Miniprotein binders against a7ua95r516to809. Designs and how they scored, part 107

Target 1, 294 residues: a7ua95r516to809
Amino acid sequence: ASLSLLSISDLVPDLQFIFFWMSNAIEILYFIQQKSPAYMQTIELMDDKAGSKESLLSATISANEEAMTILEEVIMYTFQQCVYYITKTLYVVLPGLLDCNPFGTEPSSEQCRRAAGVCVCAVCVMPEAVRRVVSVFQTTSDLLQQYQVHSEIQSQMFAYLFFFTNVSLFNQLIDKGPARGWFQRSRVLQIQASVKILLDWAKGAGHNHLAQKFFAKFCSTVTILASPPQQLSQMSWKALCAEHPSLKPVQLHRILTQYQLMAELGPLPIWQPSSEDEAYIYRTVDLLESFENH
Key: E = the ipSAE of ESMFold2; O = the ipSAE of OpenDDE; V2 = 0.75 times the mean of E and O plus 0.25 times the DockQ between their complexes.

## First folded at step 8 (miniprotein)

Design bd5 (at its last fold request DockQ between E and O 0.90; V2 from the best seeds 0.79)
Fold by OpenDDE base, fold request of step 9:
Structure bd5 (fold): chain B 294 residues (1-294), chain A 81 residues (1-81)
Amino acid sequence: as target 1 above (294 residues)
Amino acid sequence: SKVRITIEVEGPPEVAEILAQVIRWLAEEAGAEEVEVRVEDGRVTITITGLSKRMAKYLLQIIKYLAEKYGVKVTYEIEEL
């Protein structure tokens, strides 16, 4: 099947079983962790036949530790599998977010399957491209809730998904943005509005802090590009660095250079990198974000 | 459909037994009707009855991953009930 046709709904049947096993492994691990002290106490209360008790206790502790290690591996493996399938779906739908016109009157074609009638939920009124992205996150949330996955694991999963989304959107915007016209003010405003809808959803879902943290780089880029030339041309390199600390010097320099070209601005001495940052603006390896560092 | 899965683990006894215990716990927590563990001649055999075919398939994927990670040989048979 063409990757382009893969929806999160197509993966749900398989994801359900992965989430199931992940949840089961977590529950078992938690159970062992809680009962381990009581079990040790029970062994300690057994008749002190010299040497046998200590040996049994040591063997039991070792076996439990090894079992817990294996359970942790099961959790990690299943978590990684979930993330793999979910991010594969995100990869397909994320490009649509950059091309989305959220101000257009295109009616959402797919009604929320949760309601038998016309659903007017926040997701159903979203532009289609935004809705597709949000649907991936919502499906993930629903699965996590359905299988009662521990809140820490939920947070880790959303952290990674937001990270992945930010990296993907940022890299696409930086790499393809100039050629695709995404640096044009009208297009930037569309992107900004689309991202706001996504962030509002994340806030409503209880993930506001994670969303703000992990989308910072993409949001900073969009904010700079959305700034009027008259305003941005008055901001120094140092001021921009301070306002947008999530951007590396090479990234900020690239954004400003492309902005300058788009806005037909002459050389702006005020945007000249500091002597300290001058060496870093040539580090092209740092221009795009890596998926590996998370 | 429900299945009966027979899993054979070959490897160091300590690793095989612990892996078998974890598999047992996973199967029991999943609502298996019966889980039997036999240890014979350095081989551990786990028989799980009552899981759905789909649940069993994913469990076997997990077991395969663990087997590769811990350097043990795992074989399995599935019988539909």
Scores: ipSAE 0.728, ipTM 0.927, lowest interface PAE 0.6, mean pLDDT 90
Fold by ESMFold2-Fast, scan of step 10:
Structure bd5 (fold): chain B 294 residues (1-294), chain A 81 residues (1-81)
Amino acid sequence: as target 1 above (294 residues)
Amino acid sequence: SKVRITIEVEGPPEVAEILAQVIRWLAEEAGAEEVEVRVEDGRVTITITGLSKRMAKYLLQIIKYLAEKYGVKVTYEIEEL
């Protein structure tokens, strides 16, 4: 069995122990942070003999600072291990999101109660590819809750997972999209619908602000590509830059070039870069995103 | 199944002793049945009894990371109970 075929559920037994040790380290760190002021006050109130009080104070400060630093290293290490295994799983399932058809998903029999032509489904059924991605995020949320990890650390974890997802999807779309047909309008609309399901999950989970921040580049890309020709043709380069500030000039130029080709809007680009941006539209080094967090 | 792990930390006493204390706190918070720390001639020995084998495995990975980061030598032995 290939490691790349592992689902998130296969990793849960191992992830549980990494989350377990991370949670323990966090609790010990907070205990020491609370205890340190009280202990220092106790030393300050003790009777001094030949400067022993000052020696204890100095030694206690040094020892507590070193112990807290070590615990911070444990938290960082276990956090990075969790992120590593979770993103490795995401990397395997994310390409499926670009190739799935959420509009072809039929509701289960018995869940749709309206006559033909009018359908009101009691339960919304996700495409399998989207469900796999959502499952990774939901499992992460469940583990964070199970081990009572503080909200700040939970936010940091989802910030990185959303960052990773955004970079992975953007790079796949830009790099492989032309050869895969992903810039074709019907495909872009499918991608847009799939992304909406992920964003709706994030909103329901209380991570709407993080999702809006870290998915900005991919969402801008999909929004532009899904725009009707009539709407997009009315927008200037400056207007597009203003509405999509997350996109670099070379990225916006590449997206618009692909849009023009797919929408059959004539032989020449109708969107002319500003004089300030013209030098930057040929920076191919800036086309794809880095997995380095910026 | 539960295990007993014996960890030896060798290095500067000021570093080895603080690392041993943190390892002790981690094991105690995890519900270890017994944790003993012994200091002898610049070597610190930590004996942890009652963690599951899997809990111990991940603790040892953390200890290995800390040993490399802080420049101390760590050796360990696992005994199934």
Scores: ipSAE 0.763, ipTM 0.949, lowest interface PAE 0.7, mean pLDDT 83
Fold by ESMFold2, fold request of step 9:
Structure bd5 (fold): chain B 294 residues (1-294), chain A 81 residues (1-81)
Amino acid sequence: as target 1 above (294 residues)
Amino acid sequence: SKVRITIEVEGPPEVAEILAQVIRWLAEEAGAEEVEVRVEDGRVTITITGLSKRMAKYLLQIIKYLAEKYGVKVTYEIEEL
């Protein structure tokens, strides 16, 4: 079996120990940091007449700083290992979001099934493709809670996972969208609904601000593509750039081009790039996002 | 199942000793039954007793990463108890 085919549940038996060592290192670092200020304050207030004692204290402080640096490296390494395995799983399941139909007539729960036509909620309309992605996020959250990982590290991990999700979905949409028919309006509306379910999960998990920040590029793309022609055709290039600052000129230009093709619109004068942006709409090196940056 | 790990660190004495101190902290916080550190002629030997086999596996991965990062050589042996 290849790593790209592994489910998150297959990885948990090994992942839990990586989370353990990460949490273990964080706990040690936090403990040392709490003691370090008290220790330094006590030493600084002492009336000390021995020069050799001052030299030994300086060497001790330097050694502690080196040890704390090594602990930070352990935390960084284990964090990177956790996100590496989690994102490998996430990369396999994310493309399904672009193909699924969240508007199915059969609710995902028995309660919603009995109330068909009365209650339509995000939980009741969660296709398997969305459920697989949510499962990765939920399993990550469960592991972080199980090992009592410091909240700041939990936030950093979800920031990276949301960044990764945004880059993966955006790149797949831009790169494969024409061939897969993902720019058709009915498909864009389905994609928009699926992303809404992910955003709702993130809000319920306490990560709303992170999700809004790190999904901005993909959400802007879907918002533009989902806009009715009557509304979008009234917005100038300058207005679109101002409303969607997360999109680079080459990206906005590509999105509008795909929109024109699907709506069978000719070129619109108000969608012509400003003179300062015109140099950037052909920078194809900037079209796709890098997984190395956020 | 529980294991005993014997780790030998060779390299600059200052680096090997600080790494050994961090490894001791990690093992002790993880609940190791015994941790022994022996320092001889720029070689540091760390013996950790009482971690589970899986905990030891991933601790050794961390140690190998640190060895590469800080320019020391590590060898280890694992004994099942």
Scores: ipSAE 0.788, ipTM 0.951, lowest interface PAE 0.6, mean pLDDT 84
ESMFold2, look of step 8: ipSAE 0.781; ipTM 0.951
ESMFold2 (binder alone), look of step 8: mean pLDDT 85; pTM 0.830
OpenDDE base, look of step 8: ipSAE 0.631; ipTM 0.893
ESMFold2, fold request of step 9: ipSAE 0.788, 0.769; ipTM 0.952, 0.949
ESMFold2 (binder alone), fold request of step 9: mean pLDDT 85, 85, 85; pTM 0.825, 0.828, 0.831
OpenDDE base, fold request of step 9: ipSAE 0.692, 0.696; ipTM 0.914, 0.916

Design bd6 (at its last look DockQ between E and O 0.90; V2 from the best seeds 0.71)
Fold by OpenDDE base, look of step 8:
Structure bd6 (fold): chain B 294 residues (1-294), chain A 81 residues (1-81)
Amino acid sequence: as target 1 above (294 residues)
Amino acid sequence: SKVRITIEVEGPPEVAEILAQVIRWLAEEAGAEEVEVRVEDGRVTITITGLSKRMAKYLLMIIKYLAEKYGVKVTYEIEEK
């Protein structure tokens, strides 16, 4: 099946089962952890028939530890499966976010149109491309809540999904941006507005800190590109490095070089890398972000 | 539709028994009507009744993953009721 046809709604039935098993495994794990002490006490209170008590206690402890280990594996496996399916859907919808014009009139969501005609809810006011991305995250959130998944696991899942989203968007912008015209000021402002909608959703969903942390690199890139030439041309290399610490020197240099070309600015000595950074600006291996570092 | 699943675990008794216990717990939490575990001559047989076909499918995927990880042989049969 072409990746282009995969929607989060198509995966919900399978995801529901995976989340179900993940939640059950977590519940059983906690149950064992909580009851193990009481069970050991019960064994300790039994009549010691010829040293059998110590052997029984040891065997029980060992069996519980092994069972907990197996349950942890189930949790990890189901978690990985969830992430795998969700990231596939993100991979399909994320490119649309860079091409989105949030200032245009786009039709409301099909779901709201069926129910009430013209809906003015926050989701219906979103551009379609943004709504598709938000729908993936919202569906994930809804499933996690529905199955009462532990808060730590929820945080880990969103951390990874935001990481993946940032890497994907950043790499696409750096690699394809010049050719696609995404470095043009008008396009950058559209991207900035679209990302703001996504960040506002994350804030409303209680993931503000995670979103700020994991989207920092993409947001920094967009902020630099959205800056007026008059303002950006007054900022030194050191000042830009300090303001955007999430960007590696090679990344910042690439962004500024492309900005200069698009804005038809002459050479700007103020953007010249420091002697310390000069060795790093040519490290093309560090230009794009890796998905493996998380 | 509800299914009856028969799972056979072949391997070291210690691993097979613990795996069977975990499978039992998972099946019970999933709303299985009946879970039977038999241990005979180093082979563990688990019989689960009352799960949906879809629920059973995912349980079997989990079991397969665990079997591969722990180096035990798992076979299964599914009967539709």
Scores: ipSAE 0.512, ipTM 0.848, lowest interface PAE 0.9, mean pLDDT 89
Fold by ESMFold2, look of step 8:
Structure bd6 (fold): chain B 294 residues (1-294), chain A 81 residues (1-81)
Amino acid sequence: as target 1 above (294 residues)
Amino acid sequence: SKVRITIEVEGPPEVAEILAQVIRWLAEEAGAEEVEVRVEDGRVTITITGLSKRMAKYLLMIIKYLAEKYGVKVTYEIEEK
């Protein structure tokens, strides 16, 4: 009675056909959009009765608009189906990033030993937990390229996948972090390193702008938690809000509270919220992010 | 592993005909060997020949979604090799 985890490899045989039909619909829509002015011009150049020509033109414009609307619906539906199945795979693999030790894999010390003679270097290899997440993104990229999906749709798909990843990681860190010890400095540094590997993949894949935009909340959280106490204790609440605009007041307050506990600091006056924000730091309904927004 | 799909669309004729036209475009672009559309008094029949079984499966998934979205009834039959 064991349950198997979903993998992207198990989904590809079916996913590829959903990608096919999405790409197929996009190409048809593109073709019709490129032909629409010419088609309308051809009808306008017909030497028909004015009333008949105007009536035919109106009917043709309406029919084309309805057909384009249906094609857009096909694209939207197939896009949503692709994202649904891909994010179910991400949902399973993302928690491993928070428990990952990217420095604990066996290093390729043989290369360093031969070159340096006496050194042991811990080369950064992709840990299994990171590899599982990257595999989902890379497989998605491969499918998009295989079916020649229009670049705008590729960008929209990765925008949503990064949004989903950010929400999942942020919510788990905030919600489970105290009980799991994820706010300990050594763990935060491990999480930061694992996410850097993922961000490097995104940059190499041409998605750096999207990753910077959609991972902002999680990355801001990790950046604050990774900051040395002597540096962070010099930053006022206002300065922290300005540097990390993706964080809501309740979220920033919670992060600073956990930082104080981890660093064994007492309350710091410069971290007191502005008078405008003071009422919002207790809005626990705003603490976790929604998967349905953004 | 080619199949023939026969799809019947029942509903408002203006909606059924435009849906059938879009389905024809999708099938033709996908390389279907033959696509026939028959329009008979509020019922539209689309016959698509030459898609693989898997291609047909997911096209029918799309058609079922469109049927629900646009308020038409769709039935279909698949004839295997």
Scores: ipSAE 0.787, ipTM 0.952, lowest interface PAE 0.5, mean pLDDT 83
ESMFold2 (binder alone), look of step 8: mean pLDDT 83; pTM 0.798

Design bd7 (at its last look DockQ between E and O 0.06; V2 from the best seeds 0.00; counts 0 for: pae O 5.7 > 1.5, placed apart)
Fold by ESMFold2, look of step 8:
Structure bd7 (fold): chain B 294 residues (1-294), chain A 81 residues (1-81)
Amino acid sequence: as target 1 above (294 residues)
Amino acid sequence: SKVRITIEVEGPPEVAEILAQVIRWLAEEAGAEEVEVRVEDGRVTITITGLSKRMAKYLLLIIKYLAEKYGVKVTYEIEEK
């Protein structure tokens, strides 16, 4: 069915061939690029009296340049296809992070109980919803390593996956949070703990800098919402903007409005936007983030 | 199971020939048992033997994308062995 199709494990048999062709194209491109210095050296060693050899070498260089352009298109296309299919699975599993409880859950899954006699590291300690997201990232990492994809391409892929994750979680929290009760303090603390588990995975996988960069908006949101009322009420709008530069004025205003409502701090606004931000706090068109281009 | 694919490229001969060269490189690096390229009157025919059915499927998707990008017409046949 459609729900089964969105699992990363269901996609791996086909996805691995897209990774294969991407890696294949990268290796050919790299080989041709290495050959470019040899062509230049060969031209310099040619007999100056053989004008026909200059014409043949020029044609060979031009053909390689055009072929390299086509290989770059292959790499771009296959990269986009990998990202498309992987983010399709992320779309399905990410909302569960907002609903799960990482606290107080004993190892209760049958798989976790059966593994108790063996050294099973992070799998048994992660909530199921977090594990599903980590599984998408880990499967992606495993495919990239299996096909020896260049580290710069690996970083670009995880940069986009973390960007997608941030946008998806932020938009869901802002858009559905009031109706789902996600702004309640106990719920926010659970969300914060779940995100920290995900960030710990990214750090252990060598992607800490990417995760810190691309999760900033969602992490700032959760940090504000998790703050004790005494502490947050004493912070000015200017201080909050400085501490959380990833948040647009309309986003910060919405987060603080929901915080004040859920903490029952009364109807009078506690935080006064700066004069330059006052024009922007009601721009609803800027509230949600786009999944396109970051 | 392994397949034989026959790809015909019609279009500007300079583009079709360079595209065929890239397809040859991709197939050879992937371990195809045999790759043959023939050029006749602005048409380029590429025969690739010995890729698995799934490898060939995704190669053909790449070729279709390139055909649209570079303005050439591509047709193909797949023969199972």
Scores: ipSAE 0.763, ipTM 0.944, lowest interface PAE 0.6, mean pLDDT 83
Fold by OpenDDE base, look of step 8:
Structure bd7 (fold): chain B 294 residues (1-294), chain A 81 residues (1-81)
Amino acid sequence: as target 1 above (294 residues)
Amino acid sequence: SKVRITIEVEGPPEVAEILAQVIRWLAEEAGAEEVEVRVEDGRVTITITGLSKRMAKYLLLIIKYLAEKYGVKVTYEIEEK
């Protein structure tokens, strides 16, 4: 099946299986860790039948250590598989977020239309492109809760998903934005509104801190691009660096250069990089974000 | 739902008996209502009642692992109440 046809709903059966085993493995691991000392003590208190006690104790210790190792591997593997499948789905739906017009009349979700007619829930009033992205995160959240996955694992999963989303959106905006017209103020305002809906969802889901942290780069980019020319032209390079610390000098320089071209502004000496940053603005390797550094 | 688990341990009598005591302890710690251990004709049978199906599955995973390490064969039946 072409990647373009992959929906989160199609993956739910496989994800359910993976989440089931991940959750179970965590619980078993916790059980072994908590009960192992008492278990060993119980063996120590048993009658020694011709040295069998010492042998059993040694075998049990070894068995527990091996079991814990296997369980940790299962947890890591299942976590990676979940992230892999979910990020594939995100990869398909995220480009639509940049092209979305949240101020247009888009049809409500098919699921809500089938169940109750006109649903006025927060998800149903979202633009379709935004709803598709939110649906991936919501489905993930629902599965994690359904299988009672440990809170730390939930946090790690959302951290990675937000990271992935930020990298994907940022890279697309920087790379394709000028050609797609995404740097035009009207389009930027649409993107800003769409991202705000996603951030509001994350806040409502209890992931506000993670969302603010991992979306910082994309949000900073959108904020700069959404700024009126009269306002942005009064901000120095140093002021912009200080206000948007998530952006590398090369990234900020690229954004400002493209903004200048789009807004038909003449040369702005105030945006000239500092002598310290001048060496870094030419590091094109640092322009796009990497998926590997997480 | 609560389950009844019947576990049979086959192997050297000394190892099987010790493993049976370990299984008893694990079952009790898991919240079993009753644990019976019977030794007949060199076979050890352990009957566990009162565990949830979920807890029973975890217990069985641990038992299987221990059985392999001790070189004994374990078979089991689960009955839903």
Scores: ipSAE 0.023, ipTM 0.332, lowest interface PAE 5.7, mean pLDDT 85
ESMFold2 (binder alone), look of step 8: mean pLDDT 83; pTM 0.793

Design bd8 (at its last look DockQ between E and O 0.89; V2 from the best seeds 0.00; counts 0 for: pae O 1.7 > 1.5)
Fold by ESMFold2, look of step 8:
Structure bd8 (fold): chain B 294 residues (1-294), chain A 81 residues (1-81)
Amino acid sequence: as target 1 above (294 residues)
Amino acid sequence: SKVRITIEVEGPPEVAEILAQVIRWLAEEAGAEEVEVRVEDGRVTITITGLSKRMAKYLLRIIKYLAEKYGVKVTYEIEEK
C-alpha cells in the first residue's frame, strides 16, 4: 500500500522491540541504583585504612556512574526512536482532524442527535480521522503498559506526543486555514468537538495535566474562533492576552484578523494591541511554532 | 530464528570496557543464552548467542549509536544459528 494508508499497527512489530530494549535498560538502571546505597554501606563498615578505602570507594562510584550514564543514554536513544516512529504516524493522521465532521455520518449523526440532543456529541460515534489519532495514543499507552515502563518516562513520552500534536494542528490551522475554510464558525465547532475527544482520551488515560499544558496554544485558538461575535467583540486585547497567555502577539493578531474577516465585522480593526505588543504583531518569524523542544 | 552476534569494539580501553559491560547487561537481562566478553590486543569482543534476529537488529542499532556517541569503532557479524 501507500504511505497515506500507514497506521500505527503497521509499526508495532518494530516499536515493540524498541520498547523492549528501553524497558530492559530502565530495569538495569533501577537495579544499579538500588544496589549503590547497600554497597556504599558495606564499604563504610569495612575495616580499611585511610587512603585504600577512599581509593576503592572512588573507583567504584566512578565506574557505576559511567555505566549509569551509558544506560541513561540507551534509554534516551530508544525513547527518541519510539517518539520518531510514533510521530511519523501522527504526522500523517493529524491533518484529517481539521477536515472531519464529528456530527456528519448520517446514521451516526442521527444517533448522535437523538442520544445527545446537541450536534457536538463526541461520544456517539468517533469519526475515522479522530479514531486514527486516538489509536496512535492508545497503542502507545498499551505498549508502555505491556513493557511496564516507569511512569515518569510514560509521562515524558505523552508530553512530547501532545507537544507534537499541538504544533502540527496549530501550524496547519494558521498556515492552511484561510484556503481550507477552517475559520468558518461551523468548521471551528467541528474542530472543537474533535479535539474534545482527544482531551477526553487524555483525561481518561491519566494525562489530563499534560494535555492541558501542551495543547494550550491550539485550544486557545479554537476557543477564540468558537466565541460568538457579540462576546468576542466586547473583549479587549488586554483581556484576550490575559485569557490566552499561550498565544504570542503575532499569533493572537492573526487569529483575530481571520475571525474579523470571517464574521464580516468590517475592515476597521476591533482589537487594538497594547503599545508594548504593537512591536510584535508583525513578527512573522514567530507565527508558526517549531517542532524543536529545548 | 535465533542468531549469534559478534561485536568488536575498538577505542579508548576505559570506554570500550564500560560499553561492553553495559552491552553484556542488556543482553543478559534480555535472556541471551550466552554472552562472552574478551579483551585482546586493544579490542573488546562481545559474543551474544540466543537472541532473536529482530531483537539483535535493534540491539545493534543501539550499539552503533553508542559507538558514535562515545567515539569508539564498532563492527559486527550476525550468524543464524
Scores: ipSAE 0.756, ipTM 0.940, lowest interface PAE 0.6, mean pLDDT 83
Fold by OpenDDE base, look of step 8:
Parts: C-alpha cells; structure tokens; sequence
Structure bd8 (fold): chain B 294 residues (1-294), chain A 81 residues (1-81)
C-alpha cells in the first residue's frame, strides 16, 4: 500500500497487539522485581544441606537477572515497533499541517458524526489537516492508557513523537517554505494557528512540558516569521539569538535572510551575525535537523 | 481460531531455559490455556495452546528477535484448531 493511504486507523489492529505484548512484558518484569526478594528469603530459610543453599541462591539470582534482561529487550523491541509504525503515519499527515487554512469552515470529524451527529468537541472543530495529526497522537495516547503502559514509557513515546514532528515540520518549512510561500505573513499566521491547536491538545493531554520542549525550534521559527517587519527590524542578531536559543546560528541566519527577501527589506546591519557566530552561519550541514540525534 | 504452537530452542542450556521461562510467562499472560516446557539433551521444547492466531504471530516475532539477539536457534510449528 502506498504510504499516502496509510492512516492510523489502519494500523490500530496491529498496534494493539504490539502494545499488548509491551504491557505484558512490563508487568512480568515488575512482578519479578517485586517477588525476587521474597524468593531469596525463602531460599535463605531452607536448611543448608551441604552447600546446596548457596548454589541455589546464586542460580536463582542469575536466572532472575537474565530473565529481567530478556524482558527489557522485549519492551525495547515492542517500543521501537510502535514508534516505527506511528512515525510512518505522522510522516504522511504532517505536510498537511503546513498547507492547511485553520480559519476556514471545515466540517466536523466523521467519527463524531457517526456516533452523535454534530459533535462540538475540541477535536471535531479542528481543521481536517490538524485533526489528522492530533488523531495520531490521541490514538497513541488511548492505546497507552488502554493497556496501562507505565507512565515513564508513555513519556518517552511522546517525547520521541514530538521530536520527530518538530524535526519534520522544521525541515519542511526551511527547505520548501520559500518556494511554497509559507514564509508569507498570511501563511505563517495560518501555520501558527495550526500549531497552537496542536499545542493546546498536548496541554490538555498532560504533555505540555514535553510539547514546549520538543517543539521549541519550530515554534521559534514560526514566531520570527510571524513578527511584523517593523518589529523584527528593530531586533539585533544578539537579541534574536537570546530570545530563540533553540535555533542554531545558521538556522537563524537562513530564516532572517528569507524573511528579508519576502518582506523586500534591504540589507539590515542590525541582523549581521556577531564575529563569534560568523563562522557558524556557513555550516550548511547544521541547517536541517537530524532524526538521529534523539 | 485458536492455535497450537510448538517451539524448539537449541543453544546453551542456560539461555534456552531462561528464554523458555520468559516465553511461558508471556504466553500465560496472553491467555494461553496450556504451556508445556520440556528439556531434553540441550533442546528445549515449548508447547502453547489456546492462543489466537494473531496473538501467536506477534509472540513468534518477539521470539525470533530474542533468538537472533542471543544467538540461539529457534524453530516453530503452528497448528490451527
């Protein structure tokens, strides 16, 4: 099936089984960890017949440690499989977030229409492109809760998904933005509104800190681009660096250069990089974000 | 449909036995009706009954991953009931 046809709903049946096995492995791991001391005590209370007790204790400890190691591997494997499938779905829906107009009137989601007629829930009033992205995250959240996955694993999952989303959106905006007109103020405001909806969802889902942390780079980019020329032209390079620490010098320089072109501003000496940053603004290898650094 | 799975593990006895125990736990938590483990001449045989075909498929994927990681040979047969 072409990647373009892959929806999160299509993956739910397979994801359910992966989450099931992940949850089971976690439960068994905790069970062993909790019961191991009791087993050791039981062995210690046995009559020491000819050194058999120490041997049995050692063997039991070793077996438990190895079993826990194997279970940790199962957890890691299933986690990676979940991430793999979910990120594939995100890859398909994320470009739509940059192209959507959130100020348009779009119909409510089909799911809510089928169940209750006209639903006015926060998800149903979202633009379709935003709703599709949110649906991936919501489905992930629902599955994690359904299978009672440990909170730390849930946090790690969302951290990675937000990281992936930020990298994907940032890279697309930097690379394709000028050509697609995404640097135009009107389009930037649309993107800003769409991202705000996503961030509001993340806040409502209890992931506000993670979202703020991992979307910082994309949000900073959008904030700069959304700034009026009169305001942004008064900000120095140093001030912009300080206000947007998530951006590398090469990234900030690219954003400002493209903004200048779009706004038909002449060269602005105030945006000239510092002597310290001058060497870094030419490091094009650092312009786009890497998926491997997480 | 429920399936019967027979898994054979060949490798160092310590690794094979521990892997068998983990497989047993996973199968039991998955709602297996019966799990039998036999150890003969360094070969461990695990027989699991009562799992759905779909559940069994994912269990086998996990087992394959573990087998590759620990350098043990795993073979399996699935019988549909």
Amino acid sequence: as target 1 above (294 residues)
Amino acid sequence: SKVRITIEVEGPPEVAEILAQVIRWLAEEAGAEEVEVRVEDGRVTITITGLSKRMAKYLLRIIKYLAEKYGVKVTYEIEEK
Scores: ipSAE 0.177, ipTM 0.676, lowest interface PAE 1.7, mean pLDDT 88
ESMFold2 (binder alone), look of step 8: mean pLDDT 82; pTM 0.792

